# Ledger of designs, part 12: VH-VL binders against Probable Brix domain-containing ribosomal biogenesis protein

Target 1, 224 residues: Probable Brix domain-containing ribosomal biogenesis protein, of Pyrococcus abyssi (q9v200)
Amino acid sequence: MMLITTSHRPTRRTRSFGHDLERVFPNSLYMTRGKKTIQELLMEAYDRGYERLLIINVWKGNPLKMTFIKVHPDDWGYLGYLYLHGVKLQREMGFRGLNPIREDMPLVVTTAKRVGLDHLAFAQVFSELTTGKFVPRGDKSLLSIADKYNTDVLAVIERHPRGIVVNFYRLDVTKERAVGPLINVKIWIMEDGRRWDYKEAFGIKVKPRRKEGEAEEGARKDSH
Key: E = the ipSAE of ESMFold2; O = the ipSAE of OpenDDE; V2 = 0.75 times the mean of E and O plus 0.25 times the DockQ between their complexes.

## First folded at step 4 (VH-VL; framework fv_anetumab)

Design s36 (from a04 with heavy chain L99H D105P; at its last look DockQ between E and O 0.02; V2 from the best seeds 0.00; counts 0 for: pae O 5.1 > 2, placed apart)
Fold by ESMFold2, look of step 5:
Structure s36 (fold): chain C 224 residues (1-224), chain A 120 residues (1-120), chain B 111 residues (1-111)
Amino acid sequence: as target 1 above (224 residues)
Amino acid sequence: QVELVQSGAEVKKPGESLKISCKGSGYSFTDYWIGWVRQAPGKGLEWMGIIYPGDSDTRYSPSFQGQVTISADKSISTAYLQWSSLKASDTAMYYCARHSGELLPAFDIWGQGTLVTVSS
Amino acid sequence: DIALTQPASVSGSPGQSITISCTGTSSDVGGYDYVSWYQQHPGKAPKLMIYEVSNRPSGVSNRFSGSKSGNTASLTISGLQAEDEADYYCSSYTSSSTYVVFGGGTKLTVL
């Protein structure tokens, strides 16, 4: 139950990603940003009964960013941010034209088997950001988890050599593989101080960014 | 029976190298993490680092990054902790311990420990 | 490397209940449920007593229980017995560059 939009002047790929998320976040809507302010978006989200506002940015030459905002008329606030290595769209995974989910069902957030503590931590964080239901994986199958929580949709946190991956399953579409989108996370930050950075996790020393906004030195800084 | 068996006690001089071992048996070695924990005489437990032998994903405590090398040889179900140049302050008990990742996110099986003594 | 805060020692008489605290921050104990407790007798390797805040592995007595509130986790030992005399360490995942952190340890004395 998320309202999904972009920064001003999104790319085609950003719009496609927003629509892919609309198809895996139950009872969620992708909305064109236009010239709407954050306050106008919050009013729209509140009126429609959404619990979260998600804003997607794509900077030319820079990884995608996702900003999660708590919806409340007087007590709204930023919850956290994902900075991405990249995404893989549903169409790039072989799935086109999936319908949005309109049934009352939870998004379940779980992990692949045999992940590390940082993946468990991110599964919890991602469930908080999305209002999903965090379910530890253990030795359970995705089907058994889906059956227990009466859902067809799972976000599965997976290991990656230089990041953390979120992969989406729609078991009403296929039980054999993820449908996407795939989200490859390099940094996540919560407003309460919890955070994760792939460079620190893997012992990789990279030049610090000169300014906030996640631009690398020498990269172009526009959203188109 | 799941067990971790460590190499025997070592007496070394400062500047010498050392590689100690931790052999796992009774379980699928490549499916679990192996951590290393240091305990100096009369002191508490210090986490040094952890490895997933299945793909060699390795994480180090900042205090030990660059000070030791953690590795594994999955063909013989063995993890290693290695120093290139020991210091007297490296005198401690060293434990290896199995970590089950998300299945049981804790160190559930411990080796017996390897005492390393470094003195002139 | 940042240690979680534990009292240096606690004591109790046989049959009593005692509680050992483990205080961290919102980036570790407060932010996650990946707190574990270890018992260590002199000359022995640590033994896992509690994981995920409150879960007991098989073979661990139900006299051992765990909980947390805010940034503080607690290990409670009820029906204290002489064999419980040992050092106890908490541990947690942390969001800092350190992946795992231990507490400083607590010596439990059974009077």
Scores: ipSAE 0.451, ipTM 0.772, lowest interface PAE 3.3, mean pLDDT 88
Fold by OpenDDE, look of step 5:
Structure s36 (fold): chain C 224 residues (1-224), chain A 120 residues (1-120), chain B 111 residues (1-111)
Amino acid sequence: as target 1 above (224 residues)
Amino acid sequence: QVELVQSGAEVKKPGESLKISCKGSGYSFTDYWIGWVRQAPGKGLEWMGIIYPGDSDTRYSPSFQGQVTISADKSISTAYLQWSSLKASDTAMYYCARHSGELLPAFDIWGQGTLVTVSS
Amino acid sequence: DIALTQPASVSGSPGQSITISCTGTSSDVGGYDYVSWYQQHPGKAPKLMIYEVSNRPSGVSNRFSGSKSGNTASLTISGLQAEDEADYYCSSYTSSSTYVVFGGGTKLTVL
């Protein structure tokens, strides 16, 4: 599914988050970034048959940004970005040492029951970013959905008072609750121009963003 | 600005019907649950129920099930709380609030409240 | 069903730190992670101060913090100010038919 790595010099928490994602994205692999360039990572991802490269960016010791890159020899490119309020690790949710999924199954992306258009939009975006399969929740149980699509893993988009939450279910581990990690998204931006900002969605007066340029510069420097 | 504006104070007699309103603005009204909270004079907050305006899915506290009706009109971004027959014990301040999610008991936006007085 | 118990009142002097406890009786650990705190001044609507045990909404002073230990959630107000005098309510998600429950409230007096 995807090759997962971090920015340079990740914190322990960021590495843990990467490993957590490895455990919920089917057939995915966390790779230590080391000194590898984006180009090298893309080559490795391609050689290994991954369709996505995920880079977790760190800020102040915590995961701040998730960058999704399409892996294709003729058409590699950035797909989109998730800016995070924060994450809750699997271990913080009471789950440790989960095994990665190595069976062929889809990542089903769905929503909590009775969510709004923003949540649905994000669910679709998230499915695109991850090569998951978006499934409208309706009135169906998560178990029912999982059974229908022959999967043990679901990403569930949930409401949150600050942003949008992605939570993960591993039904092969427990059917009772999410295992995480929990990802709190404040902004998502797609390369095609689609975007969502929690401040706008929640009617929070956004002071004109002065310096958003600096975070983008770091990603551009690594591409050269 | 995100806000909830409630209808004005009500003075009623026992046995009368009442419908109070809560209008949302500044956000997508259909994307968030709306809850109703009762506060009797000098008492604490009581969760009454919630409604999802998008499809009018409604859930009640067992204590208020059958005692009140929660509804919404998404076309005008308005939620309602109504009684068919008021009692003196219904005298209270009633707040509507935006509920962050189905499983999240966080009301992040509140109306100003509607005082309902029921007396003979 | 979960019940949330708060002290009826707490007091502190300006500049001090005070803590308000909220103790749940439910064995459902998962539900208790969804603890919120509300501030209510007399004659005003409640205001969300903390959600999910320890998170602050935008615009809430960093003097307000939340924590949990066992079945007890706590709201801590540091650097107590006169404007902090209010009623404080905790709330929690429940796995029962009662989705949300409030504590009994705590009156905070600033001396």
Scores: ipSAE 0.024, ipTM 0.554, lowest interface PAE 5.1, mean pLDDT 88
Fold by ESMFold2-Fast, scan of step 4:
Structure s36 (fold): chain C 224 residues (1-224), chain A 120 residues (1-120), chain B 111 residues (1-111)
Amino acid sequence: as target 1 above (224 residues)
Amino acid sequence: QVELVQSGAEVKKPGESLKISCKGSGYSFTDYWIGWVRQAPGKGLEWMGIIYPGDSDTRYSPSFQGQVTISADKSISTAYLQWSSLKASDTAMYYCARHSGELLPAFDIWGQGTLVTVSS
Amino acid sequence: DIALTQPASVSGSPGQSITISCTGTSSDVGGYDYVSWYQQHPGKAPKLMIYEVSNRPSGVSNRFSGSKSGNTASLTISGLQAEDEADYYCSSYTSSSTYVVFGGGTKLTVL
């Protein structure tokens, strides 16, 4: 599916997140960044047969941003970005020592029941970013979807008061609950111009920070 | 059968408060979204907002954020649209409509409409 | 918010085929497969005719069909009948606002 890496000098938590994703994205590999450039990573991904390069950026110790890049020898490019409120690691959900999925199976992307249009739209966007297969939930169970599409792994898009949640199920591990990681998305942006922001979607007001004159003066001092 | 029944026509003066209702029957009320759509006389449809009665997750169109309040009482399968202070420009037909989310992502069942007339 | 662009009116004769367009942007009609069409007769509530670009709910005649190309969705009515005379509205999910945007509406006259 994809080559997964981090920004330079990742934290332990960010490395754990990369390994968690390797365990739920079929036929994917987490690779230590080291000194590798984007071009070197793209060549490595292409040589290994991956269609995506995922870079996890960190801020103050936590995963902040997921950047998805299309892998192609002649037409590579940035596809989109997920900006995160946070993540819950597989170990924080009670799962350790999960094996990566190396069998040929799709990542099915679906939704929880009772979701709204922005969750349905994000399921389509997430399938585009990952090369997953979007399957409408309808009245179906996760087990019936997995059976129909011959897969053990599902990414399930869920509602959250402050964003959109992606949660992962591994039916070869447990049929009772999600294994994680849980990803809480606050903003997503596609290079084709599509975007979504939880503040706009939920009508959340931002407190004024400063007086108008003070803010303008600061901005002018920094300009050159 | 599945239906939405709205409250009757209202005639109000500017500055008055108003709360109109939309009662669902024949289905699990808390499992579906209820949207509100406005239609001014001789004009087209405008989406106002939507609520999920099961947990009161509510979204508003930017044009209507702060102008109206959308709520629901799941014990009587009823959604509400409320104004604290009406204006003459609020004169319109107001429809409630069920949105079935992932089951059928459109407004599949509509109420009959509530005509609100605001005049001095 | 601004509405999706529809022609104000279209007309046809019984038995003919007509098409109504609905043009938006890559952040609504062009970006997602959540386009629906509604029929409204005078004095009545709207009725869902098409959802997810091209799907018909049960009870809607197969004379009604939907499609999409780029930023433009289309509703086609074949074998036009007198009872098809109504206003037609398209609607789309939009990621540039909260949820839903409607088209300006098209008055269909059957001559």
Scores: ipSAE 0.782, ipTM 0.890, lowest interface PAE 1.1, mean pLDDT 90
ESMFold2 (binder alone), look of step 5: mean pLDDT 91; pTM 0.934

Design s37 (from a04 with heavy chain L104R)
Fold by ESMFold2-Fast, scan of step 4:
Structure s37 (fold): chain C 224 residues (1-224), chain A 120 residues (1-120), chain B 111 residues (1-111)
Amino acid sequence: as target 1 above (224 residues)
Amino acid sequence: QVELVQSGAEVKKPGESLKISCKGSGYSFTDYWIGWVRQAPGKGLEWMGIIYPGDSDTRYSPSFQGQVTISADKSISTAYLQWSSLKASDTAMYYCARLSGELRDAFDIWGQGTLVTVSS
Amino acid sequence: DIALTQPASVSGSPGQSITISCTGTSSDVGGYDYVSWYQQHPGKAPKLMIYEVSNRPSGVSNRFSGSKSGNTASLTISGLQAEDEADYYCSSYTSSSTYVVFGGGTKLTVL
């Protein structure tokens, strides 16, 4: 599926998140960034047969950013970005020592049963970013979807008051609840121009941005 | 069996307030989104906004943000569309519609419409 | 006001097939598989005819079918009948503008 890595100076939490994703994205590998360039990572991903490169970045205010890149020898390019309110790690959800996913399983992307258009659109976008298989939920149970598509792993797009949540289920671990990681998305942007922002979606008004170059908080504005 | 019933026609003057209603019956009201759609006389359909009554998660079309308020009272299975100060340009038919669990991207059940006429 | 592009009118004779187009951009019709079609008879509320590009709700005749190619969705009505005379509206999801955008509507006249 994909090669997963971080920015050059990852936090402990960012590394843990990368490893969590390796446990829910079939046929994927978390690789230590070190000093590798984007070009070196793309070559490595291509050589391993991966279709995507995922880079996990730390954003200002401690939210995470996920950058998805299409892997192709002649036509690689940035596909899209997820800006996150935050994540909840598998260990924070009570799961440690999850077994690796069997490589032949597809990642199925679906939604909770009662969702809005934003969630349906994001499920489609998330399937494009990951190369997962989008399956409409309807009134089907997660177990029936998993059985039909011969998988134990599902990414379920769920409602959240201030964003869109991606939650991962491992039916080989438990059929009762998600194992995580839980990803809380506040903004997503696709290179083809499609985009979503929870503030715009929920009608949250944002105060006008101050001009660039204005004095930082705590700094003096007047010359001496 | 499953239906949305809207309040009756309204005739108002510019500057007046108004609150119209949409009552759901025959289904679990808190499990489905309710949207509001406007149709000006002789014109097409315009989406105004949507609410999930279970937690009052509300989203507005940018064109209607700040112009109207959408709310719901789950204890009586009723959604509302409200104006603080009506304008003549608010003259239109207003529909409420449900997003179903099967048809999550479409409005499968529609109210009969509420005609609002605003004139001096 | 943002609207998807539909022809203002279309006409056909009983028994013929007609097609109504709905053109948007890559940020709505072209970007998502969430296109719906609604039929509206004079003085009545709209009725859902097609959802998710090509699916029909229970009770809708199989004479109605939907498809999409690039930025254009199409509603096709086969075996045209007098009762099909109505206004038809397409609708699509759009990620950050109106969430849902409707087409301008097409008046179908059965000759």
Scores: ipSAE 0.296, ipTM 0.723, lowest interface PAE 3.9, mean pLDDT 86

Design s38 (from a04 with heavy chain S100P)
Fold by ESMFold2-Fast, scan of step 4:
Structure s38 (fold): chain C 224 residues (1-224), chain A 120 residues (1-120), chain B 111 residues (1-111)
Amino acid sequence: as target 1 above (224 residues)
Amino acid sequence: QVELVQSGAEVKKPGESLKISCKGSGYSFTDYWIGWVRQAPGKGLEWMGIIYPGDSDTRYSPSFQGQVTISADKSISTAYLQWSSLKASDTAMYYCARLPGELLDAFDIWGQGTLVTVSS
Amino acid sequence: DIALTQPASVSGSPGQSITISCTGTSSDVGGYDYVSWYQQHPGKAPKLMIYEVSNRPSGVSNRFSGSKSGNTASLTISGLQAEDEADYYCSSYTSSSTYVVFGGGTKLTVL
């Protein structure tokens, strides 16, 4: 699924978060950043067959940011960004030493039963960013969805007092509760212009996909 | 350690107001739904409504919509069930119960119940 | 509000197995995998025994099992013991306007 790394000077907590994601994104690898450039990371991701590069950033004094990049030898590009209130690590939820998922199975992305349109829209966005498979919750249990799609791992977009959270379930680990990490999303922005902001949670701020906007974003691609 | 503790028994006259409570402890109160379930003497369980304390999203059974008010005060981890004007038909045991959600969509922790008797 | 259909009573002897049915429609039991079962002893609050059709909470004996076929969910209690004597209620998700519906309850007598 994806190569996962951090900004050049990650905190211990940021590194732990990267490892947690490796354990819930099937066929993915957390790689120490070191002095690697974006171009070197893209080459490594391509060579390993990954479709995404995820960079976890920490601003000085600000919450975590997750940057998703499309991997392609001739047409790579930034896809979108998640700005976070914070995360709760797997160890903080009582789980240590989880194995990465070595089997080729889908990451199913769905919603909790008691959520609104903001959650549904973000589930679709999160599936696009990760290459996960979006499955509407409808009248189905999580166990039923997992069985139908032959997977043990689900990312569930859930209600939270401070907005939208992503919670991860590993049914091969436990069927009693989420294993985490729990990701509390403050803002999401797609390079095609779609966006959402927690502080303005009266509805989803959606813009039509613009070829012109995507071209502008492509021109802003960086290399170290 | 995870528990719901309800207020004590009440004896009221028709027309009086009443507010009973359900206090959660040992868990993150704002992360779970709290439901209210009624059981009339010698009868079965009836769902009344649920509230998500984190944002006070409340959903009622059609049978109880407009007859009661469900609320929560997250600063003291307490949910409430309130009547503006009691009727004799409100005589029942009232339970609060926690609803965790996605993998456990059931009432997993129950309060001990509050007996409400309405008579003159 | 219309309750899910359960037999009013069932009985069995110690060591035997019994099954309690819970019948609804395609808009509740048949349509959703959100059936739960509760045990209630006299004067006590209900206790969750089964959730989402067939899952047991931690601490509930494996003598209790749940299943569903079409519009009917079933609770099976094997190796009956005296302490199993209680009222049993099923519950299911139905719609956002009612959300939860309970069965009428079944009194289990252990002979």
Scores: ipSAE 0.021, ipTM 0.544, lowest interface PAE 5.9, mean pLDDT 85

Design s39 (from a04 with heavy chain L99Q S100E D105G)
Fold by ESMFold2-Fast, scan of step 4:
Formats: structure tokens, sequence, C-alpha cells
Structure s39 (fold): chain C 224 residues (1-224), chain A 120 residues (1-120), chain B 111 residues (1-111)
């Protein structure tokens, strides 16, 4: 799937989150950022056969940010961004020492039963960002979906009072509950103009964007 | 047989309140969304909003937010569209329609429509 | 409301094929696979003909087909019949200002 890394000044928690994602995104690798530039990361991802580069950022005292970049020799580019209320790590959900998934299997993206319109839209967006396969939930159990699509891993989009939650299931680990990480999304923005903000969705007045923080690395808006 | 049956035509004056209904039968009412669509005389379709009766999750078009209230009573499998103060511009045919949860914008079963006429 | 762009009218004779376009942006038709098409006869409620770009509900003739390229979705009706004469509306999920947006509608005349 993807090469996963962090900003140049990751916290221990941010590094742990990167490792957790490596364990639920099939055929993916968490790599220490070190001194590597965006261009160097894109070349590394391409050489390894990955379709995405994911950069996990942390702002000064602010929630985490996830930046998804399309990896392509002729047409790489930023795809979208998830701004997070927070995450719950796999260890905080009772799981340690999970093995990465190196087998050729899809990441299936689906929803919890009885979700809203925003959750359905985000499930499609999340599948585009990750190169996962969106599967409508309907009456189906997670086990039946996993069996049909020959996978052990599902990302399930769930409701939250102040956002949208992504939770991960590893059926090779347990059929009883999610293993995590749990990702609580407050804003998502796609480079093609699609966007969602929980404050707008819930009827809360959206405040003007503050430009006091830092979160990005590499080139700004450029032709590809 | 799956169907949505709407209340009868209404003739009102500006400033009056109104509540119209849409009753579902032949399916699990709490497992499907109910959308409301307006069609002014001789004009096209306008999406107004949608409700999930199972938990009352309700979404409005920005054009209709604050102008109408959408609600549902799952005990009698009925959805409602309500105005506190009607305007002449509210004159239209109002349709309710069922959406299977995962098929955004795909309304597979429609009510027969409720004609609302607002005139002085 | 941002309405999707459809031609006001199209016409054809029995047995011909016609295509109705529905143009939006990357925030609706181009960005999502939630495009539906509806048929409305005078004095009747709309009927769902196509959902998720190209899927037909049970009971809808295979003469009706849907497709999408970039920001434009298309409804194609082959082997036109007199009963196909109706108004046709497209709709899409949208992330811009509302969750569902309809096209302006196209009047199909079968000559």
Amino acid sequence: as target 1 above (224 residues)
Amino acid sequence: QVELVQSGAEVKKPGESLKISCKGSGYSFTDYWIGWVRQAPGKGLEWMGIIYPGDSDTRYSPSFQGQVTISADKSISTAYLQWSSLKASDTAMYYCARQEGELLGAFDIWGQGTLVTVSS
Amino acid sequence: DIALTQPASVSGSPGQSITISCTGTSSDVGGYDYVSWYQQHPGKAPKLMIYEVSNRPSGVSNRFSGSKSGNTASLTISGLQAEDEADYYCSSYTSSSTYVVFGGGTKLTVL
C-alpha cells in the first residue's frame, strides 16, 4: 500500500501511531523520517512499489494531521489531509506486538451499521486516500465481508459526537473487537476541492482558519 | 408491497403553519432514510433534506435549513415535514422518498406527492 | 443550490438511441460514484432508473444504461419507445454545500 513516516520532530506517540498503521495497512512500511526530504521519500516509495506516501504531522499542542501523497513517476501529488481530534493506539486498546501484513490482500473500508451520510462519503474518501476497497455494509457482518474479499483487515467508519471515527479490525488477531488504532477525524480536505468539517456538519459555526501553526513539509502548490 | 403514502393536498395562507406526513409500509421503516424533495409548479426537483428514523439523524439542504423541520415517529412508521410560517414561495409539490442507507441520493420508492398551495 | 447541468431537451425517433448528459464538478459527479437518474411522467412521482452511475434497479429495462467520464455522467436510452417520453433528472452526492444535488432536468420528446 504505502510508505508511512512522520514530520521531522515526531513525539513518541506519533511514532507509535505510525507503527500501528503499518500493522493495519497491508504491504506497507513505517520508516523513520531522519533527514529525508519529500522527494527522497517519494523515490523510496516508488522503488518499493508503494502507491501512497503518508506523512503524520503533529502541531504544537494540536491534534495530529495525516497527509496523503500519490506516488507516481510522472504524476505525483498531494491527495488529501485528515485533521484529527486524536487517536487511540493499539497498545491502549490492549494489543501489542502485532505483525505487519506482508501478504497480498486488500484493505476493505466499510461503515458501521446505521451511519449517517457523512460517514458514507468519508468511507469512499478514505478508500481513495489509502487505495483501499470501499464495500457498503448493508446487512453484512464484518466476517462475511472479509471472507468475500479474501482479507483479514477492515477499516470501519463509525459515528462520533464530534467527528468521524475510523477503527481497524484484524480478523487474523481477533474476531471479537477492533485492534485499533482508532482515528477520530474532525476535518478532511481533498486537493480536488472536496472537504468536510464536523463543526459545519453539526451546525456549529466554523471559525476562520488560523495561520499561526506549522504542519507541512515539502513544496506548496506546484504543477506536476 | 413496499410503499410510501403521503397526506392530502393543502391550501394555506401566508404565515400559517403546516405539517405534512409520509407513512411507510411493507418494510423496516427504521432501516431506511426518508428524503424530502420539492418541485415548484413547472420546475425541477430540489432536495430539501433527509432523516434516518432509527435515530433521527437529520440533514438539511442549506436552502431549507431553518425554513422547515423534518421529523419522524418510528412507532407509527411516519415521517413529517413542517413549516412554522408558510410563504407564497412554498407553493409546490412535496415528495417523500426512501433511500437505502448506502446508496447516497438513490431514492428507490417515492410517495405520490403532497400539493401545497400558499396564496392570499 | 448548485444544480448539475443537463440539456433542457433532447429528441429522437422510435428505435433510435439518445444520450442525456449531466455535468458537475470534482465535488459531486467527478468526485463520487453516487450518480442516480430519475424518469418523471407528467403528473407522476419520479422513478429511479439508474443508481451508483450504472446500476439498474430490478424492473428497469436494459435499454437504459449509465456511465461517467470525468465530471460528466450520461444516461443512454437505446431502442427508443413512445413510453420513454418524460422528464429525466440526474442527481449526485455533493460535498460542497448540500449532500444531494439534482440536475435541472431534460425533457425527452419521442417523435
Scores: ipSAE 0.008, ipTM 0.564, lowest interface PAE 9.3, mean pLDDT 86

Design s41 (from a04 with heavy chain S100G G101S L104F A106Y I109Y)
Fold by ESMFold2-Fast, scan of step 4:
Structure s41 (fold): chain C 224 residues (1-224), chain A 120 residues (1-120), chain B 111 residues (1-111)
Amino acid sequence: as target 1 above (224 residues)
Amino acid sequence: QVELVQSGAEVKKPGESLKISCKGSGYSFTDYWIGWVRQAPGKGLEWMGIIYPGDSDTRYSPSFQGQVTISADKSISTAYLQWSSLKASDTAMYYCARLGSELFDYFDYWGQGTLVTVSS
Amino acid sequence: DIALTQPASVSGSPGQSITISCTGTSSDVGGYDYVSWYQQHPGKAPKLMIYEVSNRPSGVSNRFSGSKSGNTASLTISGLQAEDEADYYCSSYTSSSTYVVFGGGTKLTVL
């Protein structure tokens, strides 16, 4: 499916997130970034037969941004970006030592049964970014969908009072709950111009968290 | 036995406010989206927006965002469409309709319509 | 701002079959099996005739059928009757920002 790596200087938490994704994206590999350039990563991904390169950007030890790049020998390019409120790791959900998915199976992307239009749009976007297969939920159980599409792994796009979350299910591990990682998306942007922002969608008035090097917005500067 | 009953016809002057209603019966009101559809005299159908009464999640067509307010009162199984200041161009038939699909692709039951006439 | 393309009018004689087309793009009609058709008689609310391309609600005559090929959906009315004279609208799910899009409508005249 995809080659997964981080920006330079990843923390243990960011590496854990990359490994978690390796366990829910079929036929994918987490690779240590080291000093590799984007061009070197694209060549590696192509040589391994992957269609996507995913770069996880870090902020103070936590995943902040996911950048998806199309892998092609003659026509590679940036596809889109997910900006995150945060993630919950598989170990934080009670799961350790899950095996990577080496079998040829699709990542099915579906929604919770009761969703808004923004969640449906994101399910389609997430399918495009990952090369997953979007399947409408309807009145079907996750088990029924998994059986029909011959898969054990589903990404389920769920309503949240203040955003969009992605929960990953591994039905070969447990049929009772998501295994994670849980991804909480605050903004998504596609290179084709499509975009979404949780503040616009849900009318949320929230103070942003401070980022390294980010200035306070309180007082206007005198520009004379 | 599913039924959507809309409020009666309205005759208003430009600048006046208006709130029309759509009452659902014969089904679980909080489990279905309610949409509003406009039809100007002699013209086609235009989707305005939808509301999920269970949590008041409301979505508007870009053409109607900021021009109208959609709301619902789940205690009396009623959805509303409201204007703060009517214009002559708001003269139209307004339908409420229940969405039968999670993908918002069809309206399975329709109200009888509310004719709104705005003239000086 | 988005509308599906329908012919403005179509006509037929009693007993004939007629077809009304509804053309969109790969982001609506062509991309998804979520096309519906509505019948509207003068002064009346629209009535659902077809949903999800080809399904008929209970109470709708089997003379009405729906199909889709590429970016074009079609409503076919067989054994045309005088009471079929009405306006017909198609509608589709869309992955664009409007999410629901209607066609411009087709006036069916019998005779």
Scores: ipSAE 0.007, ipTM 0.473, lowest interface PAE 10.2, mean pLDDT 85

